# Ledger of designs, part 140: VH-VL binders against Cytochrome c oxidase assembly factor 8 (COA8)

Target 1, 167 residues: Cytochrome c oxidase assembly factor 8 (COA8), of Homo sapiens (Human) (q96il0)
Amino acid sequence: APERGAERRDTAPSGVSRFCPPRKSCHDWIGPPDKYSNLRPVHFYIPENESPLEQKLRKLRQETQEWNQQFWANQNLTFSKEKEEFIHSRLKTKGLGLRTESGQKATLNAEEMADFYKEFLSKNFQKHMYYNRDWYKRNFAITFFMGKVALERIWNKLKQKQKKRSN

## First folded at step 15 (VH-VL)

Design jg27 (from jf9 with light chain K26E; framework fv_ebrasodebart)
Fold by ESMFold2-Fast, scan of step 15:
Structure jg27 (fold): chain C 167 residues (1-167), chain A 124 residues (1-124), chain B 108 residues (1-108)
Amino acid sequence: as target 1 above (167 residues)
Amino acid sequence: QIQLVQSGAEVKKPGASVKVSCKASGYTFTSYGISWVRQAPGQGLEWMGWISASEGNTNYAQKLQGRVTMTTDTSTSTAYMELRSLRSDDTAVYYCARDQLYDFHKGYSPFDYWGQGTLVTVSS
Amino acid sequence: QAVLTQPPSVSVSPGQTASITCSGDELGDKYAYWYQQKPGQSPVLVMYRDSKRPSGIPERFSASNSGNTATLTISGTQAMDEADYYCQAWDSDEDYVVFGGGTKLTVL
């Protein structure tokens, strides 16, 4: 027997947030940007008559979303840590303090930050290539199963038409 | 072999000054900075400041500003830390440590090599 | 201003896994570093940038940083691992560097 709060959800494992769509949903829903990944999560609607093939597609899409959100949450955190370390190291090397005379956080000029961005991208090139490879593999699989589901739905419509004609 | 060798123990009176040396060997001295870290008996580690061996730029811990001076002698690959107006609570083991500059490709490991420490005792 | 909080002591039996935590707001967006110090000796860098191990440090040493808590893990703990362990991060306010208060690891 269901109890009050049975549908309650915590934040996702691995640090990505979750959202709660309306109860009366009959479509997939798009939530606000995730706190960590800055990506909008999709809640997938589960129909009562979901076929095994439709379930496989839905789970593949859910798994891909979780993988994608985890990748970008980690990447954004790594970027922030590298950026802070770079700024601190450069300010220290110049003999400068962490705060300006006005008490604001000290920053580097645009030219120095441009150097950091360039080097960060270069350092992470292989990591991003592996991400792109896996992203394409996952989307290829999703597209393939979308095609299978489409064919299944066409076949079911044709079966209904045949039943109608055989009456 | 990379080594940082520090000067010997010192006993000072309150109000005196102490100057600790740290001689580096086994690497290009001017490619790194030197940080100074102290440790009072039975206490934890406390960062005092940093100096660039190439440019002589310094950055001191806020609470020691005005009492500490860090210098280097590139010709002898030696770093120096002078602490003035000594108080009894300055009694500590003083360490020099090699402090890497940020490198985009190699990464960063602050304090990857340490001197053996110099005990400075401040007593009347 | 910044402070990194470590437990003052951790005890384990030989061969067990030791876990030493370090907590502070700085760790949410900055890398953690770990040092080992044996009595009468200088500190030794054992982990850097949250989870990287310097050459010469045994593979049984590992570390992580999640949220505002960094953790140093020593698997298959040996008597030789008995030491004080200090975490370190960049200070966002004053001094560039902040150390944790230290944890004495006892292997009994």
Scores: ipSAE 0.486, ipTM 0.773, lowest interface PAE 2.0, mean pLDDT 84

Design jg28 (from jf9 with light chain K26N; framework fv_ebrasodebart)
Fold by ESMFold2-Fast, scan of step 15:
Structure jg28 (fold): chain C 167 residues (1-167), chain A 124 residues (1-124), chain B 108 residues (1-108)
Amino acid sequence: as target 1 above (167 residues)
Amino acid sequence: QIQLVQSGAEVKKPGASVKVSCKASGYTFTSYGISWVRQAPGQGLEWMGWISASEGNTNYAQKLQGRVTMTTDTSTSTAYMELRSLRSDDTAVYYCARDQLYDFHKGYSPFDYWGQGTLVTVSS
Amino acid sequence: QAVLTQPPSVSVSPGQTASITCSGDNLGDKYAYWYQQKPGQSPVLVMYRDSKRPSGIPERFSASNSGNTATLTISGTQAMDEADYYCQAWDSDEDYVVFGGGTKLTVL
């Protein structure tokens, strides 16, 4: 809170970004968790004189993040909808209301919820396998481009040293 | 052929009671529940409650709690809905509908078959 | 007082696409269902779990549900599609079922 300073102050009432890095940051920064995916987005710093190769790497990382966010947002929403229908259907079958005497939402016992979780995971097994396959492919590509960028930076460093010697 | 056949139209005076029947055929009656939905003239659909055909457990809409009773007769595959202390705003077409439960393999699809409806007129 | 709001009427010409909306607070966080009711007849389930179609319902019927609005779409609308359409969702508060107020689709 105080540590964040004015530059990182939450500003929900005015519509300004809730979280931002210090003004002079030269690094990537991490935002708050997304409502549906529950994943924290990474906002990538664009360096001065970004090379075409560095741009490709950054865009690949951004595209992978967007794909990952969409997958988990959809998965979590589907889970939530099916969970609600399951709970409502079971409460109705038992002759119970949607609210307890205390006014809280009625719930099922841990055993019945465990059965729902097991069945949901089983039903979505193939979907998760496809996700894992695509996740590995994307990470392989990112790692490959990271290697290419590292080599480019080494060569640029060597060129810079030669230039300094010429001056 | 799955079918729900309801009893005929009724005309009642305010304060009276009405009992509507819904006879099911073409499926195992006790494997499903029956929901009751009413529709006032020119108005939308309003859920009244549900009954399990096997267990007899019921859930009633809060507005109707204490005035409605739902029952089943398994031997005749018939569901009944009784509404007491009738008032003019109870004038409606009353429907029974087959109500499925959540199925892990197929999901949930409520009100897949409906009765033809029973007009209940409350007049004074 | 349904939580779900529908336009009272929608008019289309034969072959035109009809769109019927159903609005409710955070409706996209719940599954939506759609029923067709022709004059003098009982309702018929035409869509379930947002976008799934029961057997026997033509492919020209489709639906979506996102944010606060669920939409039933009928492409290539035919005279036989003229009916009242009702959306439905689970009531999270009092009763198990809540219906929209209904939309009269006129095909002329």
Scores: ipSAE 0.559, ipTM 0.806, lowest interface PAE 1.7, mean pLDDT 84

Design jg29 (from jf9 with light chain K30R; framework fv_ebrasodebart)
Fold by ESMFold2-Fast, scan of step 15:
Structure jg29 (fold): chain C 167 residues (1-167), chain A 124 residues (1-124), chain B 108 residues (1-108)
Amino acid sequence: as target 1 above (167 residues)
Amino acid sequence: QIQLVQSGAEVKKPGASVKVSCKASGYTFTSYGISWVRQAPGQGLEWMGWISASEGNTNYAQKLQGRVTMTTDTSTSTAYMELRSLRSDDTAVYYCARDQLYDFHKGYSPFDYWGQGTLVTVSS
Amino acid sequence: QAVLTQPPSVSVSPGQTASITCSGDKLGDRYAYWYQQKPGQSPVLVMYRDSKRPSGIPERFSASNSGNTATLTISGTQAMDEADYYCQAWDSDEDYVVFGGGTKLTVL
């Protein structure tokens, strides 16, 4: 039997599929691609002794993932609605019905669809530029906090070494 | 000022035909299509069909196929809707409405301006 | 697909928020549109493409569309908002256009 993806009931336009990580996991787990955003979600492992700094980094990464998931879920939904409306409008303009004689949904040829794709990308160019800018800013913040966590872990290991040598 | 002005009320006998006109002004007629929507007394809205003012291509509601014909006269910026083989259940207010063609920058915006309506009564 | 269901009537007090729903299978996968019709008058487009307002429509009108339900929301409802409201979407099966049955909004 084919494998079925885990999926939540989601009626929101920016809906995201939920997934369950493997049992007894002690590390981050990557799930299957979300059906709306097409991005793989990450389930973050929470250590029992998580420091305040580690918690801040984890929450920043979780918030960034949610932002990224919502952006692409909304973008993909907008693309789908725009594409269907374009197709319906063109078929209507041509005096054609929504169904072919065989009962299938009517469609446009590749050349006409290429015009839609070109215009959609052009229209969304500024939106994607702002996305890239915000993504860069978020990556900078994450990298900065990762550095702080790394320094904290080094300091803690140095403390352990001193303690062991004293005993 | 964008306006759609329709012809006056009509009273017809069953089996007759009616032709309603819709004169557009205040915009470039051929840049938009015209949809026709009817409303029986005390009932909701029912879409009848659409015509391109530039190409003359039409799409009709399946229920009305074979009984309805839509035309335009670009020289007078007027759209027409003819309904044949009238029945008592065709009694309704008939509206024309401006129906935008898809534009890549603005998208589709149907029925942004409506005519005042034309009452067609079918009775013996 | 072919059917959009609206409640036949909704009543609110002046200044209260009114919510009018429109339900259809996978309606959130399509754009929804809303029209206002006062007695003896032609319909007026009040919301398009799920949540956009035409010029001249007050900001107290808003809308959403997700899953199977589109919703028109009127905040701070005024007596002048009393009317019949119709939702509309593309019909993916037979006709190009399908309308909801309409909702009569009464401001008490």
Scores: ipSAE 0.526, ipTM 0.793, lowest interface PAE 1.7, mean pLDDT 84

Design jg30 (from jf9 with light chain K30Q; framework fv_ebrasodebart)
Fold by ESMFold2-Fast, scan of step 15:
Structure jg30 (fold): chain C 167 residues (1-167), chain A 124 residues (1-124), chain B 108 residues (1-108)
Amino acid sequence: as target 1 above (167 residues)
Amino acid sequence: QIQLVQSGAEVKKPGASVKVSCKASGYTFTSYGISWVRQAPGQGLEWMGWISASEGNTNYAQKLQGRVTMTTDTSTSTAYMELRSLRSDDTAVYYCARDQLYDFHKGYSPFDYWGQGTLVTVSS
Amino acid sequence: QAVLTQPPSVSVSPGQTASITCSGDKLGDQYAYWYQQKPGQSPVLVMYRDSKRPSGIPERFSASNSGNTATLTISGTQAMDEADYYCQAWDSDEDYVVFGGGTKLTVL
């Protein structure tokens, strides 16, 4: 029966390091690459005086990050699964076992694998085109709101400068 | 179809331990975490903790004071939650629920699929 | 730990709009999630990330999150919507998932 009575909420002695930035950070934090998506997650800093516009921008960026992470994690898992199925199928056709005499996974040569890559890319062409379309739409929206936040911050600085010099 | 199937109801004496299982099917088990949530009779939902199915790292509610352990068996796509030193106020329906892949996702992750629940009754 | 406050009960007539609120400091910087639970059943996700609806959930369900208050809105409420509704958010400071106390929706 697995028991970890000494295990703590914020640490797992037997686990791999998780992405968990310090609580009182003054800037965004970038984590290690995700095992499945191979993308680095960003923990967005939340200012104590965050405006509604800044909150909307941050939530949009968080949602875009999650969408992007999920897309690539799913794509990479699908690729790995189909790659293994393709290799197993070809090895079975040749009457070969799934492992070598050294216990390692049996592999196909580069020529045979090229067929798989070509088919995988062709099969997923439309999916990747829709990903690119949505990626640009999301980045245009983020850029638009970043512009609005920049204008708000410039205006606030100007207002603060005038108050400081008058009073 | 995505499904989480939990073990059957348990009746325990105070001071005993209970171990509830949650068998996942219909998705890649290691792509998601599992959260455990309990509900005392007539009361609300209480989060107990989370485990990554791929890494095995855990995060538990501090209220459980080191008496909970969560584990997974990737070969059977099963998550387990063991609660020790049971008290009468641990009487509840215990749910497993599918959670996001990594801890940083908790800020924007839904519990999109839930097990049917396991009633644990702690009585003298 | 953060607290999410919901009214204990809300009553509406069939066809009317039901509004269930959820208030807490963490909702200003974290997403709100909503679950429906009918007697003897497991919770079901009805809204996620403030305002998004899962496939299979009727369009009459909508939600918003403004300031520190998240709101679940059910338009044209039907008898089948009678259930307990729970909001949820993440407490990033203490790394804890927080549920609201729940709201019993009665359709009379």
Scores: ipSAE 0.000, ipTM 0.503, lowest interface PAE 14.1, mean pLDDT 80

Design jg31 (from jf9 with light chain D29E; framework fv_ebrasodebart)
Fold by ESMFold2-Fast, scan of step 15:
Structure jg31 (fold): chain C 167 residues (1-167), chain A 124 residues (1-124), chain B 108 residues (1-108)
Amino acid sequence: as target 1 above (167 residues)
Amino acid sequence: QIQLVQSGAEVKKPGASVKVSCKASGYTFTSYGISWVRQAPGQGLEWMGWISASEGNTNYAQKLQGRVTMTTDTSTSTAYMELRSLRSDDTAVYYCARDQLYDFHKGYSPFDYWGQGTLVTVSS
Amino acid sequence: QAVLTQPPSVSVSPGQTASITCSGDKLGEKYAYWYQQKPGQSPVLVMYRDSKRPSGIPERFSASNSGNTATLTISGTQAMDEADYYCQAWDSDEDYVVFGGGTKLTVL
């Protein structure tokens, strides 16, 4: 079956497979920004001998990424829909068309747009606060498991040295 | 009670003009706009244009530009829609509808209240 | 010019779920609105901003909008729901308002 990234590469101006991790990668790979969230996804490498603890860390990081991607995709979409609605309503109220003389999308002056941005941020303040709280909790959990994985690797390295000495 | 009451049915000859009225009550007339929407027999809804009740600013559908004029009379809380150079394909029920202004807290909800409709028949 | 496409008719038995679709390019990136019109009557707003229900509209009405398709869903459809349904969105090209062609819901 054709690679999805190869087909997308043919329609985009940039070369290489941007939606699939590089072949023969032994580390995590960062993809292009998502159309809706504007966040760059991380494609996680799965080691052949992944420990249960390493698997827990990877799954936690994947779950956090999915949560983060969905939050910002929804937020950006809501912002875009409300922005267009606001612009259309204000232009209609002014007796103006949707297109300028030059054929460009008609828009509002900087003051009206600034008011929209301020009000949008204001009414989403609580939502953003809860997002930050959840983001901190998830990052603390990730950091905790990263610490555990680091300790496991140190322990395994020490055991390996001891085994080499006894043989 | 919010209500929009339209003028009665009209029968016109091709080439004539028709002027439909829409009297608003139960709300502050100048705080909203009025949109006009028509519906030919057995057909769907077609937006014709919008007018500001406070300032008289208008936006007309491209297809009707040059044939339609919308006005308001604030003293009687009445909106008017005049369509000129009538053709048989202008036969339709003409509706007025209250068109909300954007509010940062509530957002926008178009066409929350409609008039009862005015049948305009253009006989050939 | 933006075009919103609806099926001309949908038939459902009483108590069944009716689904009415409205398709348009990138419609999910705009807010969609829905109107109900019974024969000889004016349209009534039944859904706004994709999925919000006005006061007085029964809870059995719901809606969604994603990708290229907005959908109006009526659960436990009743005879009183028999009507024409129109979707509506903002037009970004020439006019402020675009309506779908309408869907006749028949409850038999």
Scores: ipSAE 0.526, ipTM 0.790, lowest interface PAE 2.0, mean pLDDT 84

Design jg32 (from jf9 with light chain D29N; framework fv_ebrasodebart)
Fold by ESMFold2-Fast, scan of step 15:
Structure jg32 (fold): chain C 167 residues (1-167), chain A 124 residues (1-124), chain B 108 residues (1-108)
Amino acid sequence: as target 1 above (167 residues)
Amino acid sequence: QIQLVQSGAEVKKPGASVKVSCKASGYTFTSYGISWVRQAPGQGLEWMGWISASEGNTNYAQKLQGRVTMTTDTSTSTAYMELRSLRSDDTAVYYCARDQLYDFHKGYSPFDYWGQGTLVTVSS
Amino acid sequence: QAVLTQPPSVSVSPGQTASITCSGDKLGNKYAYWYQQKPGQSPVLVMYRDSKRPSGIPERFSASNSGNTATLTISGTQAMDEADYYCQAWDSDEDYVVFGGGTKLTVL
């Protein structure tokens, strides 16, 4: 199958270290970390001869990626909002302004922030437990379909060899 | 029952000062702060500042810095807001509101209880 | 100085869903709060931390906050919901508190 067939646009706004990614690609590519989730997105190449089973696996992987992106984007946003409110509340109770005399944003010391981190993790324990459960379920499904795709490819190779023998 | 009860309406001349009181009851006064918010007739809400009931620390809105002073009297569970050099555009209803401190388990509800308001009219 | 922009007025019929918006630069990166004020009365906290309801506030009230816009939604709006609504957020720049200009909800 021509892997270099139809291809998706490569629209990644990438940071350059040596070479830019190809503008057009016939393969999956990995983007820069998402601003909100801090996870790198995968853009999937769709081959011309994608089987229904391969399509099902790809869609499952895309759905799992979207679920992960959304979970961590929401988690990181919640963390950021809680952290900002905690800092503002503590600065306010101390009678301090939001800016230092130098014009920089006022901050709390490491010990004060450690209390926030500890309590935030404790408060979100159940949420993370359910995330891990769903994560394992999704990965078992992906592994199962990867196995089916592998078997399909082996079967297709065997059929191609038989066809060559008969010709 | 949690209540914030404010002093009565005042009429002042331009250039005078006004001091509004806010008496708290039904909770531990020193466990919360008090914010002051005013509302000119037909206008929106404007935050004036905040005071800690336990430590007396204050934060004032930038526009009012130098004209406003907030204090508390822990023995009477009362907060005070004094505004100096009054102008006609200081005519407003002045509210005190309980300002909840951040708590990881109880959540945060700023301005969860409000006083009934004190009308201050500045007229010549 | 942070500015929160609300529409001056919103009108709905009884039983309709009212939607009141509050816009500010990166407001979705902060927690938003909502207050209800009826004529001659003090404001009442109706929503806190974007989407949480205080005890005693009807289930009809819900809210969201993302990007630059926070939204207060009142489903099955009743005559008793007619009031001025104010959003509020923490000011990350100079003051600790900023209020929106307010929205008059009319139930006609």
Scores: ipSAE 0.528, ipTM 0.800, lowest interface PAE 1.9, mean pLDDT 84

Design jg33 (from jf9 with light chain Y31F; framework fv_ebrasodebart)
Fold by ESMFold2-Fast, scan of step 15:
Structure jg33 (fold): chain C 167 residues (1-167), chain A 124 residues (1-124), chain B 108 residues (1-108)
Amino acid sequence: as target 1 above (167 residues)
Amino acid sequence: QIQLVQSGAEVKKPGASVKVSCKASGYTFTSYGISWVRQAPGQGLEWMGWISASEGNTNYAQKLQGRVTMTTDTSTSTAYMELRSLRSDDTAVYYCARDQLYDFHKGYSPFDYWGQGTLVTVSS
Amino acid sequence: QAVLTQPPSVSVSPGQTASITCSGDKLGDKFAYWYQQKPGQSPVLVMYRDSKRPSGIPERFSASNSGNTATLTISGTQAMDEADYYCQAWDSDEDYVVFGGGTKLTVL
């Protein structure tokens, strides 16, 4: 039996798309926008001499990216599903098919969609507020660890300068 | 308390027509639509079409277009499905089901209540 | 026309977890619905909008929908759960509704 998916994107359980970063990269690599989240994933470069503190910062950034990707993938997918369901229900109520005579997908006009957009935004207002709160909390944590890494690097440079005087 | 009660079993010859009724009770009939779904013996479910109890607007499955007609009688809270030019492969249990319209807060909830089914046998 | 594929049968022992799959192209981009039908009875809606449970349906029933596959999961399966299960989604053409072929759940 022939395979139905010769080329297939491997998707994480959260709905986040997998991508193939360049091999032997010495920098962070940015992938194409994910189908569901519309966000570009970042592949973080791991330095050979990564300190434990630098590792904690990198993992925090990776975890924040995954959380952000999962949130927007789920939100955009929910929006798309609810929008299609709304359109199907309205077209069915009018006795219309899902396709126009030209074979194009049937749609509602901007005025008809206005109520859907207003209700969707209203219904998801608190969810988006919680997202913003958590987003700022995560970025505060990242900034804090970035500060710690910067202090560590300053201290290491000062220590190296002392070694240069001794040797 | 919400109930859909269908008419009794029928036996028809090929080429005949059958009209199945579905009497609704326990809710405001005109606030919902009625979908019709059939099931051939030992086979799966097949959607036939939908009718609005208030507007009378219909949407029929492509395979049945031209052979099926759905109507309602609001005075008796009854939906009807007539299938014409019957063939032996139209032998099936025919169900009516309440079909909700979109609710912005809850979304769409299709087929939340079903009739008991009506067996239509088409044989010579 | 959209086609939803289900395994024709699934067998489980009492108390085991049953998983019934429903596969369709880009099914995870649509809402999936599940119906239970016992012999000689009408279908009953058991799950709607992918993972939501109607009032009166036991908490043992759960569902998910992602990618190309929707899954109905029954934990601690009981003899009373023995039935045919059908998935349903929106048809991408003009029919509005498409059903899967059905899965017979047998509790050994």
Scores: ipSAE 0.520, ipTM 0.791, lowest interface PAE 1.9, mean pLDDT 84

Design jg34 (from jf9 with light chain Y31W; framework fv_ebrasodebart)
Fold by ESMFold2-Fast, scan of step 15:
Structure jg34 (fold): chain C 167 residues (1-167), chain A 124 residues (1-124), chain B 108 residues (1-108)
Amino acid sequence: as target 1 above (167 residues)
Amino acid sequence: QIQLVQSGAEVKKPGASVKVSCKASGYTFTSYGISWVRQAPGQGLEWMGWISASEGNTNYAQKLQGRVTMTTDTSTSTAYMELRSLRSDDTAVYYCARDQLYDFHKGYSPFDYWGQGTLVTVSS
Amino acid sequence: QAVLTQPPSVSVSPGQTASITCSGDKLGDKWAYWYQQKPGQSPVLVMYRDSKRPSGIPERFSASNSGNTATLTISGTQAMDEADYYCQAWDSDEDYVVFGGGTKLTVL
């Protein structure tokens, strides 16, 4: 069983992988986890009779996805880079080489790595707080427009019923 | 902008104590540590010690152990360095500098931002 | 005593390359840092972790660290580079920060 589809892959300017949905899809398509952000991208289907309000909701969801993908791709890259620099720095400070006698990458013990994780989280606390704030703000806006779209669809149904009852 | 602003110059007599402050702005204070470095007139830089802004853990230069105390006030984003039993050879400009959050990361972080310095003169 | 040894002074003509050394036992196994200090001013970070340059520091500043010697190199030296330069490393055995004695760079 193939894990990956035959979808085209390219890399976005932010380092986020791009995937194309299967041809002739009539629904939103969820792709495999992005290499950099580790998040699954959603490719939105555009219906033939999309209203301006539905378009606004779709664009907001697309913008939120792009923002989220970029944030986590950058965060994961920063984490990996700082982790590697930390390991190299600790080995260098101890006067140790970057490779073991067997040619494997030299590593730090679990206590030293736990210390790195604590520092990384503390150092990035404000960044994560701003991310959470913006994440809630965006999801509130999405929920608000989902409500507007739902009301629009109800009004359209009511208008259709009114036409049938009207003489 | 990231800034460290120190208290003003002090003149002390031998045997007195001095407490220098360092107010941080433009970054999350508790995500970093503060190191203190002094410089006697016409001499080089001498490291005095380090404090974690979140943990409050300290590491002092052995030469100053027992005479120096470093503290922080997270509500005002301010670090303090108190030096006791002042001697004439403690006359120096005292600097605070932004450093790593954890002592076990020694050797990794630079002193990337420095305060303007506080001249402490010990005389007569 | 200082673990790190720097020459007390280095002189260059404008436009020439200045080289400031910092020597210590197995210094290449440690991260080296460099600071610039102009008269009456606080030190400024100019190079970190051997060879990395902070944002805002001109590309003419470069550095290396190998064996027992770290070197700060300033290409096309300008009058504004005239300052004292300090190297810094951590001493893992003594668990403290060590500065070099400083080098006065004169550009004339």
Scores: ipSAE 0.000, ipTM 0.490, lowest interface PAE 17.1, mean pLDDT 81

